# VH-VL binders against q17rb8r558to768: the designs that were tried, part 2

Target 1, 211 residues: q17rb8r558to768
Amino acid sequence: TAELSHLTKNVPIFVCTMAYPTVPCPLHVFEPRYRLMIRRSIQTGTKQFGMCVSDTQNSFADYGCMLQIRNVHFLPDGRSVVDTVGGKRFRVLKRGMKDGYCTADIEYLEDVKVENEDEIKNLRELHDLVYSQACSWFQNLRDRFRSQILQHFGSMPEREENLQAAPNGPAWCWWLLAVLPVDPRYQLSVLSMKSLKERLTKIQHILTYFS

## First folded at step 12 (VH-VL)

Design w03
Fold by ESMFold2, fold request of step 16:
Structure w03 (fold): chain C 211 residues (1-211), chain A 122 residues (1-122), chain B 108 residues (1-108)
Amino acid sequence: as target 1 above (211 residues)
Amino acid sequence: QVQLVQSGSELKKPGASVKVSCKASGYTFENYAMNWVRQAPGQGLEWMGWINTWTGNPTYAQGFTGRFVFSLDTSVSTASLQISSLKAEDTAVYYCARDILGATFDDYFDYWGQGTTVTVSS
Amino acid sequence: SYVLTQPPSVSVAPGKTARITCGGNNIGSKSVHWYQQKPGQAPVLVIYYDSKRPSGIPERFSGSNSGNTATLTISGVEAGDEADYYCQVWDSSSDHYVFGGGTKLTVL
């Protein structure tokens, strides 16, 4: 239901890795607390949990991404293979604990749309430039790295005609952040951004270093 | 976890050369930029420039475009600073310092080497 | 090019609050980073992006940045805080990192 897909209170949090909107996040789950958390999300029908990276000051980062469970395979040895995909981004408002796993009260993030015609034109120009830079970077990678990316993440999503249609902006931006070998602090910074212009500018800086 | 270990102190005469090495461990060397910082005796920190560890391209701060050369050996995760035609005023502690994407971006130095003292004396 | 100005020294009694300033033209539009350097040691990052604290730095270290002044604040100052403190920014016009001249904090 819509209410189940819009959790904001006591959201279960998996503290592990970076997750991004639209990007698959396959998980190998063996810790009893996280196995419990995932079983509960299936039993209650929510089929979602938040993913945050660890943070030494606050136990986990102030920003994360909801993961939607597509499939779960429970193994006889007690492990679970969980097939997820990234959904909505969020900011953490309050931290909690439940039965050994972290929880959070959250607010969801969406991009702020630009309405000014000149700003929309400039945004399109920047987008097309950075998209071309991303394509060039990917095509110029050594064959081994390109093959690994294709195997684990698939191809770069196609550019979207309406850059502002999706609440999180173009999917290719998130795919690119998932595959770039940049420090997680930069990845987290981009995850938190509500401006597509700022996101594209940061991505351009990252691509420039690796190109 | 992340460590930057520099080569030992050097005592040199004017006109000689010196090479300061900085060996990195605990991270993927090519994914982070390397900077060099000078500190003359009793003075403050002075940024000398950086090297892009992915491309190998060095960038030198104003005043360091002549006798100072940054280089890499990525096979052993090592950045090096070579100073040629040493002058007495090159007497200083030289630090390597890591940032994320180099001086094309508003960044900071999260890890530093222990420093290498170079003394140039007649 | 871009210049950061720090007072050469600041003295503070144990248990009081030290404030170390870093002045620069429109520094509030830049990200300011702070380093602590104890005698004979390498610098250590204590604040980044104006107010964020790396792992292992006590909560009594904080930072702010607005207008033409950034400030490193150390509350409940201890003898172990005695050190030189440097601010640093990135100057986008030159693509250079810039350090302030440093401030010697003395805990009496």
Scores: ipSAE 0.543, ipTM 0.808, lowest interface PAE 2.0, mean pLDDT 91
Fold by OpenDDE, fold request of step 16:
Structure w03 (fold): chain C 211 residues (1-211), chain A 122 residues (1-122), chain B 108 residues (1-108)
Amino acid sequence: as target 1 above (211 residues)
Amino acid sequence: QVQLVQSGSELKKPGASVKVSCKASGYTFENYAMNWVRQAPGQGLEWMGWINTWTGNPTYAQGFTGRFVFSLDTSVSTASLQISSLKAEDTAVYYCARDILGATFDDYFDYWGQGTTVTVSS
Amino acid sequence: SYVLTQPPSVSVAPGKTARITCGGNNIGSKSVHWYQQKPGQAPVLVIYYDSKRPSGIPERFSGSNSGNTATLTISGVEAGDEADYYCQVWDSSSDHYVFGGGTKLTVL
């Protein structure tokens, strides 16, 4: 996962789509407010901003993911193509506005580690099971759909030896969540979870439907 | 933008068959489960079952096996309910209702069809 | 089978608060959803996951769920709120959706 600075106050928020840890999120930025936001992010040196889906009640969702700017290509007309990758997940504490774009005070989310050996064993088993199911699901997809996924998201990450090494858990889970054609409400709920077991369980549930 | 449009009212005789259709629009049809709910005159809502729009697999609630068949035509984003060997007791309004992943989770029905009245009378 | 119990009817004066209950064994451990159905119309989701409101539903609609009773609360009741209200849950033991019997809310 990309290393991000601990920006927690007045974080600029791009309101658009779901973003996930470690998952690439290319953006075509054409709106003036977001052009400004991207420019400022670069100028200030943070090179990051938050991504949230829209919310009918609160403008944007209570949970999101930081995006790290890897590269920016500025076009002559002022638009930009931004290469970003998902970083830390966050919960919105306070919403604001700055020069036309949304901001937020946030707190970062990290998984709660499982310490019990039996629970760790069970978690590993669940993890491996769901991973296998995910592989099967992907292999059984229609060729066109599979190709689109590979083109946009790349291949599914490999299993990790230590499931609890990263604060966001295994990367393949986020990849899978990004490619599953499930309602964003489910995706958001999974994003907000601080339990790998809960995420895996819900992901498995989703996989079952699409299998 | 999401809309479920059902077929029109039906008047049938006992023993006949009826097919109610539910056409979905405004979303990807195969990504959301479709449910059927029955409401007899003056009575409450009764869940009949659901169909997986991705796999085409139907699941029927208790009491709705045998004469009831859920089907799909994904090419036109349409779910259908067929009732065979109609009885007077089948007289009701039938609704299609969308949820996210079907009756395998505590989902809710966020969008409903307008309902189809089926009347069975000799 | 899991059973949800609702009172057949509730009456309330305009401007007052209506409370519609939905009883079920340990219903507090389940997610309860509520639907409003006006005469001749399809049901409309008004509360989901105990207390969440869909877009377009007024804030005067609220929900709670604890113990053996879920409650739909409608504050500042208006004439337009007159309808049948249904609670709904998912029963994990049978993989069935279950509706309550419905409550007719009458605005006096």
Scores: ipSAE 0.860, ipTM 0.920, lowest interface PAE 0.5, mean pLDDT 95
Fold by OpenDDE, fold request of step 16:
Structure w03 (fold): chain C 211 residues (1-211), chain A 122 residues (1-122), chain B 108 residues (1-108)
Amino acid sequence: as target 1 above (211 residues)
Amino acid sequence: QVQLVQSGSELKKPGASVKVSCKASGYTFENYAMNWVRQAPGQGLEWMGWINTWTGNPTYAQGFTGRFVFSLDTSVSTASLQISSLKAEDTAVYYCARDILGATFDDYFDYWGQGTTVTVSS
Amino acid sequence: SYVLTQPPSVSVAPGKTARITCGGNNIGSKSVHWYQQKPGQAPVLVIYYDSKRPSGIPERFSGSNSGNTATLTISGVEAGDEADYYCQVWDSSSDHYVFGGGTKLTVL
């Protein structure tokens, strides 16, 4: 199912955890409001909804990630197991409600491309450095923790030749962000960034703590 | 819910040592940095340094090197502050306080222990 | 070392607005956090990142930061707001957290 990138008004919002581009996000849906939301998403054909973490001031965070429904298993008691994957990042413009669940008007985020050759070179160097640090970090993790990560998120994606090919940058960065046991506030900050350099810098900062 | 519970009040003689403990609960201990803050009687808050709960590496603020030692017991989610060769000027309330990744970013202290009073008197 | 300057005391009548300042060189380029400490109690975070409120903190508490001055504003001051207030920043040059000297807020 293709992602509907034009969905920007009254987007249903699942308020729960962090979601990231390209990262699988399995959900167990048991609340009636979200059961309704999921059913409507399927019935309308969008098969998408936004994921945001809770916010102390605004109910849910100003930034989130769209989730694409790949598969839904409905249970006899009305619950559902939903297989989703992260799509586009977004910024919340307006918050609303519909039949008990949150909605939002949103704008999608895309990385700003770097055009200067020297900057591209520097970005490549930083990218490769942080990637190597990430690999080292993962290899040095406790066996139990490493196994859990692999089970839930799979292996870290490989490096890409073109760092700016995807609007969200390299996939391994999002994988890493998802598995790093850092506070969601840091994760949210990184999610909101439209600069790969800034994301890499902050990710490196996080890696430094956990290394 | 996140809680930091510190050990009880201490009364010590000059030259003695004291160890203050801070037990964390309600979150994954190793994922958040732990800080120590001192407050002398009638004075303000003074940051002493922090310890990386993942690696165990301590970092001490200026003025808190030598006699001050940060340590961890991760098995019981506990951070400790040891002060040796106690002086009268060490009389203060000592707080443990949580932040995200330590004094490498502009973070804040979202949770505090209740404080431990250490009195040094002849 | 980076220094934060607070007035030692501020007095306000109940129902009025209290403003507590925190001065520092180019503090507007830093993130300022505020703590409330009531007598005999541990500090409590009341404002973080200049203007954000933690859960459980009333909307009466607000913050701003610009230039060389950060300000904690408490509207509709209540007797229960009487406390010491501390500002705090991170100094990148020394990798130190720095507290202001604290301000005692008295509710008249």
Scores: ipSAE 0.853, ipTM 0.920, lowest interface PAE 0.5, mean pLDDT 95
Fold by OpenDDE, last read:
Structure w03 (fold): chain C 211 residues (1-211), chain A 122 residues (1-122), chain B 108 residues (1-108)
Amino acid sequence: as target 1 above (211 residues)
Amino acid sequence: QVQLVQSGSELKKPGASVKVSCKASGYTFENYAMNWVRQAPGQGLEWMGWINTWTGNPTYAQGFTGRFVFSLDTSVSTASLQISSLKAEDTAVYYCARDILGATFDDYFDYWGQGTTVTVSS
Amino acid sequence: SYVLTQPPSVSVAPGKTARITCGGNNIGSKSVHWYQQKPGQAPVLVIYYDSKRPSGIPERFSGSNSGNTATLTISGVEAGDEADYYCQVWDSSSDHYVFGGGTKLTVL
């Protein structure tokens, strides 16, 4: 049928690369199963699907990110270029299949709010420190690598005044995670975290290696 | 597809030097830390330290300072261990082993070289 | 320095379950990794982060970690499982990786 998942049940899963909240994720779709998936997503009006990295044991990872379709360009040979952007993070509860592509029942992830004033202060300090380190890291990159990042991902987002305004925290953290050449296992672990402090700490750890 | 291939066995006299190489393939060399592990005959595994493949900065475990030198040749994706002023007690199999970000986190070694036997005898 | 303690040897009959322990002070608060080493071969990762199994490692291999003891469990032991097994942790106080002394598993 042309019916796709709604809400959190039987969500179509594109198994390919890491995706992150607010980060653009352009796709070149050529496999028939995913061409079908994209077509159905558009026809049903959902215009969304999940993105997960491959997992040898479970087909795809336990965590992923929803992708919102912004635009689709169909090529004469049936392929498509899909303009997508990262939305909500999710945890996989159940895996399934539909007409050749993977599906999942999911639950969405949101950061746990920090309410203690001292903790908020400490979080802000950590945030600002890591942001500064990220800027330094990016500026010290090889010119070729820096250019590639800018071309593919754009510039690093600016700092936000309210660190807890968005359920996924500051956008620059996800941009940075996307561009750091760290093993996907580390990227996945950060994606699964519901604590901004924990994410910042691990990101800082990664930055330290590449600095 | 990830492989770590080490240089062949070495027989050396006391006081000599040896250089063991570890050539990596199947992944981006500079994105993963390289470790060295020693195993004396009939003994257990002993971590010697690691080298940051991005910065080239080595870190040596206690007991492996002075005569032990970690180095890189990134152009050929190769890490090397040099031991100078060899002693009989340096007789062991030496392994290179990959982890993600080095000994700054509770990480593990996912790929190992086949090992290089270094024998020091008078 | 942080120390990991393993029994020198464990013997088990084919088809039975082998348990190899790794003792350490509050090791339950650390991530423990396990390696298998057969004679003349390099170590192979069999368990990481206490209980995770790498691709290609049989489901017969499992791990647990709590309190002061981590355990590698091998169910339905086969002759091919005869090897030395090492536990490994990271010591945050020294930024050192630490191996246990190793356990020789003999299949009777």
Scores: ipSAE 0.865, ipTM 0.923, lowest interface PAE 0.5, mean pLDDT 95

Design w03
Fold by ESMFold2, look of step 13:
Parts: C-alpha cells; sequence; structure tokens
Structure w03 (fold): chain C 211 residues (1-211), chain A 122 residues (1-122), chain B 108 residues (1-108)
C-alpha cells in the first residue's frame, strides 16, 4: 500500500484526454492494449494509471494526471466502462513502452505555498474575483450547455476557506478547467503550474474569452 | 485535420462592397479565435484584427475601424470579412488565420486560409 | 505602436547557414513567432515561442530571442527554403499582434 503512494517508475500511461485532480474521468476501454493495462493495474493492486494527451512529436504530453480506478464494468460486447477520478499531477521524465502501451517515469507536482502576508492577501483577492467570474459565466450559459456540464461533470465544487490546504489548490479550478472548451495546450499549461496565482490568472484569461 | 477554406478571388469597382468568407473544419469553430491579415501587392503581412467566435465580438486594429466588418455564421463554421466603399488601396490578398484566444495575450497563428485576392480597379 | 524591424533581404549559399533578424525594443521580454511564405502561398508557422518547432518543421530551423533582437536560423539551407520570412509578437500595451516587415531569403 505504501508502494501505491510512491508509484513513479514505469507508470502505465493511457494516451487519450486531459485529466485533472479531483475530477471524474469516465472511460470506455475497447483497445486490447488498454484492456490489458487496466487488468494489470487491478491485479497488481495499484489501481492507478497516468492519463496524458497525445503529442505528435513525443507520442504523449510532458504533463499528466494520475487516475484512480473506482470501478470497472464489463459490457457484453467486450468493452469496459472504467470509473476513475483524478489524483496527483505529474511531469514526464522518461518515456517507455510495455506490451503495446506507453509507460513513463514521472515526478509528482504540488503547489508552492505562498507565505508572505501581502502575497496571501493579493492571492485571496484574485481568487475571489476569478471565482465570482466563474460563477457568473456558469449562470449565464445557455441552458443546454449548463445541463450537459451538470450531467457529465456535476456541480461546481464549493469554494474552500484555506486556498493552500490542498496540494493541487482549490478543486473548483480543476472542475472549471475540465468544463471550459479551451485548447489542450492551455489546459496542459495550467496543469503544469505550481503557482496558484499563475493558475488563477490563466483561468481568468480563458473566462474572459468565453464571457 | 484543421482546414480554413476561403472564398474565391474578386474583381470589384471602386465604391462596391465585397465579402470574403473563411470556412473552418476539423475543430470546434467557437473555441478558437479568428484573425484577418491583409497583404497588399509586394508588401508584408498586416494584422487587421480578430473576432471572438464564442461571443461574436469583433476587435479591429488601428486603421481598420471603419469600412471593415468581421462577422460569423457559426451554423456553418464560417467567419467573414466585409469591406464596403472599396478603394483601389484595398487591393490585396486577405487571409483568415486561427489563434486560440485572440489578441489578449501572447499567441501565434497555427493555421491559415489559402488567401482571397480582392482587386479594385476602374 | 510597437515596431518590428527585419532586413529586407538575406542571401545565402546552399548548405550554409541563414540568419534572419527581428529587431524590437526589449523584444527579449516577448515571445517571437516566425512564418515562412513561399510565392503565391499562405504563410506557414515555422517557429513559435522563440525557439519551438511545430510538427513537420525540420530541426535545421531554430530560433533565439534576447535583448532587442530575435533571430531565425536555418542551417544547411536548401533551395526550397527560398521564401519570405516574417516575425510576429503580441504587444501587451495595445493588445495588437504586430508583424515585422518581412525578409526575402535568396538561396544562391
Amino acid sequence: as target 1 above (211 residues)
Amino acid sequence: QVQLVQSGSELKKPGASVKVSCKASGYTFENYAMNWVRQAPGQGLEWMGWINTWTGNPTYAQGFTGRFVFSLDTSVSTASLQISSLKAEDTAVYYCARDILGATFDDYFDYWGQGTTVTVSS
Amino acid sequence: SYVLTQPPSVSVAPGKTARITCGGNNIGSKSVHWYQQKPGQAPVLVIYYDSKRPSGIPERFSGSNSGNTATLTISGVEAGDEADYYCQVWDSSSDHYVFGGGTKLTVL
């Protein structure tokens, strides 16, 4: 079980979509290589694998998010529905292959805490402003789009009193990034950030475009 | 595959209007900004402005705030440039070019239309 | 308005290295993007964020940016590299994109 907390070498990588901390990522698994990868993850007890988007030059992106397997449901036609949720973010250090699926050696990412009192005050001001912008954007969405988001992703997580308590920052930021229809290059940029201030600033730019 | 296909060349008289269309395919049209770039004969590239495809709000560069109108038809993934009261100096190739969130931060044009030649002569 | 200055032309022998400059006040604090335009064709992105290559651009294309000068470097120049080259930045003070005047690369 301690081994599950330190998985950093030869981590199996599902190359598909963006995943984010705390955000559910339901998957339909049909390719033999990924069915094998999922089966092995369950059999070994790790119940985790990395998710990265594809990259034309490096096979998959330099940053990703671990997915924790909650449930697997096998369909009669041979497909599997895998219920996952995002965990720790990571940077890819080294790429590999195993039995047709990608692997990676990884380094986990966590936010750097801000300790200066003036910076903490500015961070809270920025956070509250961007959170308010996110709420306004969501409230002003067309009903069909809002309904699709609620159905597929659930409601926006509540704001958190301590902005720096969680190692990946506020959960609502990741939920918002998952539902905003922005280019993966921007999503990857935000995923890679260890500064909550930078993350909030980038989210604000994205919200401004879609508002 | 992302593709931007522009309407054909136009020969116009001074005082007429022209509409250049740019049809996008291979991506979700409303998620990426659309820019317009002019190139007069023998000259360099000149950025004309952009349109927010999500909101429909255009932004025009200095010098393009009068006779130039950007518009959208999102039902067919098409951005358009209309030039009214055409002058001989409007003779140029007009390109559409995609970026991500428009001219609100540091970005680049990853895909371009093939260009539309507009010729204005008596 | 922010201005980018490029030499009007550069001539380089086949197999040699071409260097195309893009001058601007404090351009080293900006990200510079480069486009190749062959006669009768639309521009094509060849370098973005100073030094990154999009998919399909050969490794012999490289870029740098510091101080008041950004540079596009093409090593092992081939006849097919003959084109006009434009630099481009975003100017934060105006929220405008700005192109350089262009440089005609001739391979002799």
Scores: ipSAE 0.570, ipTM 0.817, lowest interface PAE 1.8, mean pLDDT 91
Fold by OpenDDE, last read:
Structure w03 (fold): chain C 211 residues (1-211), chain A 122 residues (1-122), chain B 108 residues (1-108)
Amino acid sequence: as target 1 above (211 residues)
Amino acid sequence: QVQLVQSGSELKKPGASVKVSCKASGYTFENYAMNWVRQAPGQGLEWMGWINTWTGNPTYAQGFTGRFVFSLDTSVSTASLQISSLKAEDTAVYYCARDILGATFDDYFDYWGQGTTVTVSS
Amino acid sequence: SYVLTQPPSVSVAPGKTARITCGGNNIGSKSVHWYQQKPGQAPVLVIYYDSKRPSGIPERFSGSNSGNTATLTISGVEAGDEADYYCQVWDSSSDHYVFGGGTKLTVL
């Protein structure tokens, strides 16, 4: 909703793992500070918070992804199971604290559109190539590993006709990034990119190693 | 905690072979590339090449082809360097060093083994 | 082959600032990484991607890279900083990692 897109000040930050646009991110919340955060998110009606990986120097990374709460199950002991999905990417502008959990002022990231017809054509070719490589990689995985991926992340999204329809680009790229067993530093770098071409290029590089 | 622990010092005769091992712990071994770096006495660091821990495919730097062999034992998270037909010039400290995806990108070595001294003497 | 050039030695008094340079053709277009090696020890990463510090490395260590020269700067030098320092890059033309010749930092 329009109201949700304007949350840029004092955004509550869950510091845990990488999150990505359109990718489901189930959470088991047991820490009191995050229980409070989740409860407030629901009570205020925003039903969203930011997810960032930890950073040794700055508490949490400079980039993250918003998580939209789809469902919350509260347990009798105060814990909660939270069903969330990735929304918009963001860059951290300022860090803060509120009642034990981290907050941030943020700016949302969107891809820069390519307008040149030749560049669009080249981008399409690269996209299709990397998609094919991704499919091949997944098919050649060990059965146990493939099953684990499917169980936790679901199936790889299909290709989209319009590569620039979504501000975050094709969904399958984020799915792939989430399932590739690459170092989080690489994942974070890809998350921060506003060029689909750059993301595809780096993803292809990662795929090459694991193939 | 990430650790790379290498095998002990070696003293060999010219023409002999040596195998240096590097045991990794504290992370998933197959997800990170392993590199080998040589340092002759009083000299600088020299990159020897790397091995893809996912595929097992080795890549050797110029000057380190033929007598040098990289190998893996993934069951025990161990990378190994074998040097055959040893020469006096092979006398050096050999390091294993971890990076993310190998020498296909501008990566860095975030963790190092303690080094293994190989001395070749008549 | 791509070549990195470092001065063989740099001397600095305690509390002063040491600057170690790494020269290379258009090195500013590459990512430069720096390692510290104390006598009898393995190298330790102190700067990566030109200016980033790993966890545990003091803030007095910093890096820059532009044009044909990368620089490792150590402010408030301590006796414990005496070591050899190496710069490192990746050469895309050969798919090789390349080290500089190393610089011995002496604390007077």
Scores: ipSAE 0.858, ipTM 0.921, lowest interface PAE 0.5, mean pLDDT 95
Fold by ESMFold2, last read:
Structure w03 (fold): chain C 211 residues (1-211), chain A 122 residues (1-122), chain B 108 residues (1-108)
Amino acid sequence: as target 1 above (211 residues)
Amino acid sequence: QVQLVQSGSELKKPGASVKVSCKASGYTFENYAMNWVRQAPGQGLEWMGWINTWTGNPTYAQGFTGRFVFSLDTSVSTASLQISSLKAEDTAVYYCARDILGATFDDYFDYWGQGTTVTVSS
Amino acid sequence: SYVLTQPPSVSVAPGKTARITCGGNNIGSKSVHWYQQKPGQAPVLVIYYDSKRPSGIPERFSGSNSGNTATLTISGVEAGDEADYYCQVWDSSSDHYVFGGGTKLTVL
């Protein structure tokens, strides 16, 4: 069953929105194809599927995030309310189709860890600076926007002592990317990054614009 | 559906002022930077600078730090370029162009206004 | 201060391949974007980040960037490709966008 939890071939793809590691992604599923896809995921015990945004030329983007199903509520009218949370990021290698929904062969992504002591120090300095900038941005938001974020996404995750412990880096980075009003091209770019330094630098640029 | 619609062409005398407007639609105006680009007759494109639509802060390219003023009216999703003390050499087509976060890192202009011709002649 | 150099014109026969160069010191370390401008019209993005095509731009448009030269390549050139072509970069030292001088493509 370990191989089933690390699906890489013919992975079912929900083509809808951006998803991020550790970030909840609640879904209201009404299309027959996606109802079928989710039912199959539950029946087979995998309880996961990929999420990608649409792409005009390729049907869906080259990068996405696996969603782990936490709960499903089937409604009498055939719709489903699906509670998911983001897991592993992936790159699309090959596109396919099954019974009306998209599939993909994928490669999972993890951050490349830096080991040089000077680079680790510089990374922590950058991290602390950008985290402070994120906190300032959030505290200076218009009250309505801040309230909407808290209601839909919860509070910003706490800083992590070991910046490189998680394979996708600090959770607060993904939370912040989910709530910032930035163009999807930047969202996809950050999702695809394997360097925490690059991710923090991009987040800093976005925060600077909105601060 | 993203569209940038600029104000109509202007014929002005030297010493006058002109205001070129650029009205945005099809996206959230404050989330994308606005740039101004000049093209004199028979010449190439010349970046004039940009304005941060979230903060209202303009940045001017070298050579455009004097008589050129960028401004916003976010209530109508409009960026404006004002040129004062017009000179004959200000005769050009002026474009607004959108990028994502302005000239603070590597970006490109994905949508352009149709251009506004400003002619300055006696 | 950062300068992009383009040839003023390039002529190519229909169906052949046009190559438009954009020269700059160490331009290979920058991302290059390309715009097409037909007479009386606004520029249109045709290549971004050296080699990517936006939606609606045909595959015969391609780009490359290495060393001191970026190149826009148009294969199977058609009369409708006659236009001025501009390269553009971001100069990190000045936080300025910079355009090349433009290249007029003529299809003969």
Scores: ipSAE 0.585, ipTM 0.826, lowest interface PAE 1.7, mean pLDDT 91
Fold by OpenDDE, last read:
Structure w03 (fold): chain C 211 residues (1-211), chain A 122 residues (1-122), chain B 108 residues (1-108)
Amino acid sequence: as target 1 above (211 residues)
Amino acid sequence: QVQLVQSGSELKKPGASVKVSCKASGYTFENYAMNWVRQAPGQGLEWMGWINTWTGNPTYAQGFTGRFVFSLDTSVSTASLQISSLKAEDTAVYYCARDILGATFDDYFDYWGQGTTVTVSS
Amino acid sequence: SYVLTQPPSVSVAPGKTARITCGGNNIGSKSVHWYQQKPGQAPVLVIYYDSKRPSGIPERFSGSNSGNTATLTISGVEAGDEADYYCQVWDSSSDHYVFGGGTKLTVL
């Protein structure tokens, strides 16, 4: 899937739920403002928009995730089912409005790489530990709950050889974050982190509670 | 609409036991930790501990071990505090308070019960 | 144990700004949360994570945290703001939530 990563000004923002890198995010779009947004996204060729949750202090959260449109099914009544997948994380720099929907100037987030060999080793150990804990947690879920997760989010991604290959870190972390029944405020805090170690630590904390 | 509704006021004699209940509604009970906070008359808030609503495991703050028992009835989204061998110094308002993931991170209490007054008098 | 220190009372005239402090060793490295408790009522969260406002809390309420002092600021104080205010942190060394002693805000 081709992505236009240079979109940083007046990015259209869908205010709804949490989205995460590499995680599918199907949407049912029925509001006119978002129908317009999706249409424009396609017409301009970007096929991208930002996803943010609501904020208690602002119209939407300071952090979000870009969604890449993979497919759109238009319904006769004007509604649409949109197949999207998470792309880059972003921080909101400025908020705006355009024809009823929110926009934002954004900066993309990327993880800060760890260079020290000892730190890398420690990071690997933590990563493997948390991954194992995640697997255990998932296996211990009730069948119904596990099935629902698999249906909506798919299987947990495998571990990656290089933990720092992707700017967003390992994909399984985002999958796990998406499926954990934790408050969105926690999920948002993890999304905003630029340290894999910090994300893993917080994810482990979440897993600990639900284990 | 998140709500925590606690049981009514209690008047007990020293040595007796009391059980305070906290019924949660408006959210998934097992996804949020439940805390207990005590407030003696004219005094400040004192954290008593918390219970993991997913696992049922209680954790008691220092000074609240032994006579204090946290429990759950998840079928009715209810957390309970039982105090045994009541003493006069146990006279206080007891609050249940929700946080996100318990006392293992810098969380806050976003919703509180209305409080239950427990009076211990001979 | 970790200790949070609040002034026992603060008085302010209506329309003025009230500042309630919460002192703690290196509290700036912690997340501070604030609760309002009106007489005969349960505490209500008014500030979380130093400066964030929950839904329904007026913009008059703000928070800051640096060094050894966190501050709850209430601008344009109203009679309805009269209450006890408590700061709260999590102490990682003891795995305890810790409350300040509370500050009684009186609106003159």
Scores: ipSAE 0.721, ipTM 0.882, lowest interface PAE 0.7, mean pLDDT 94

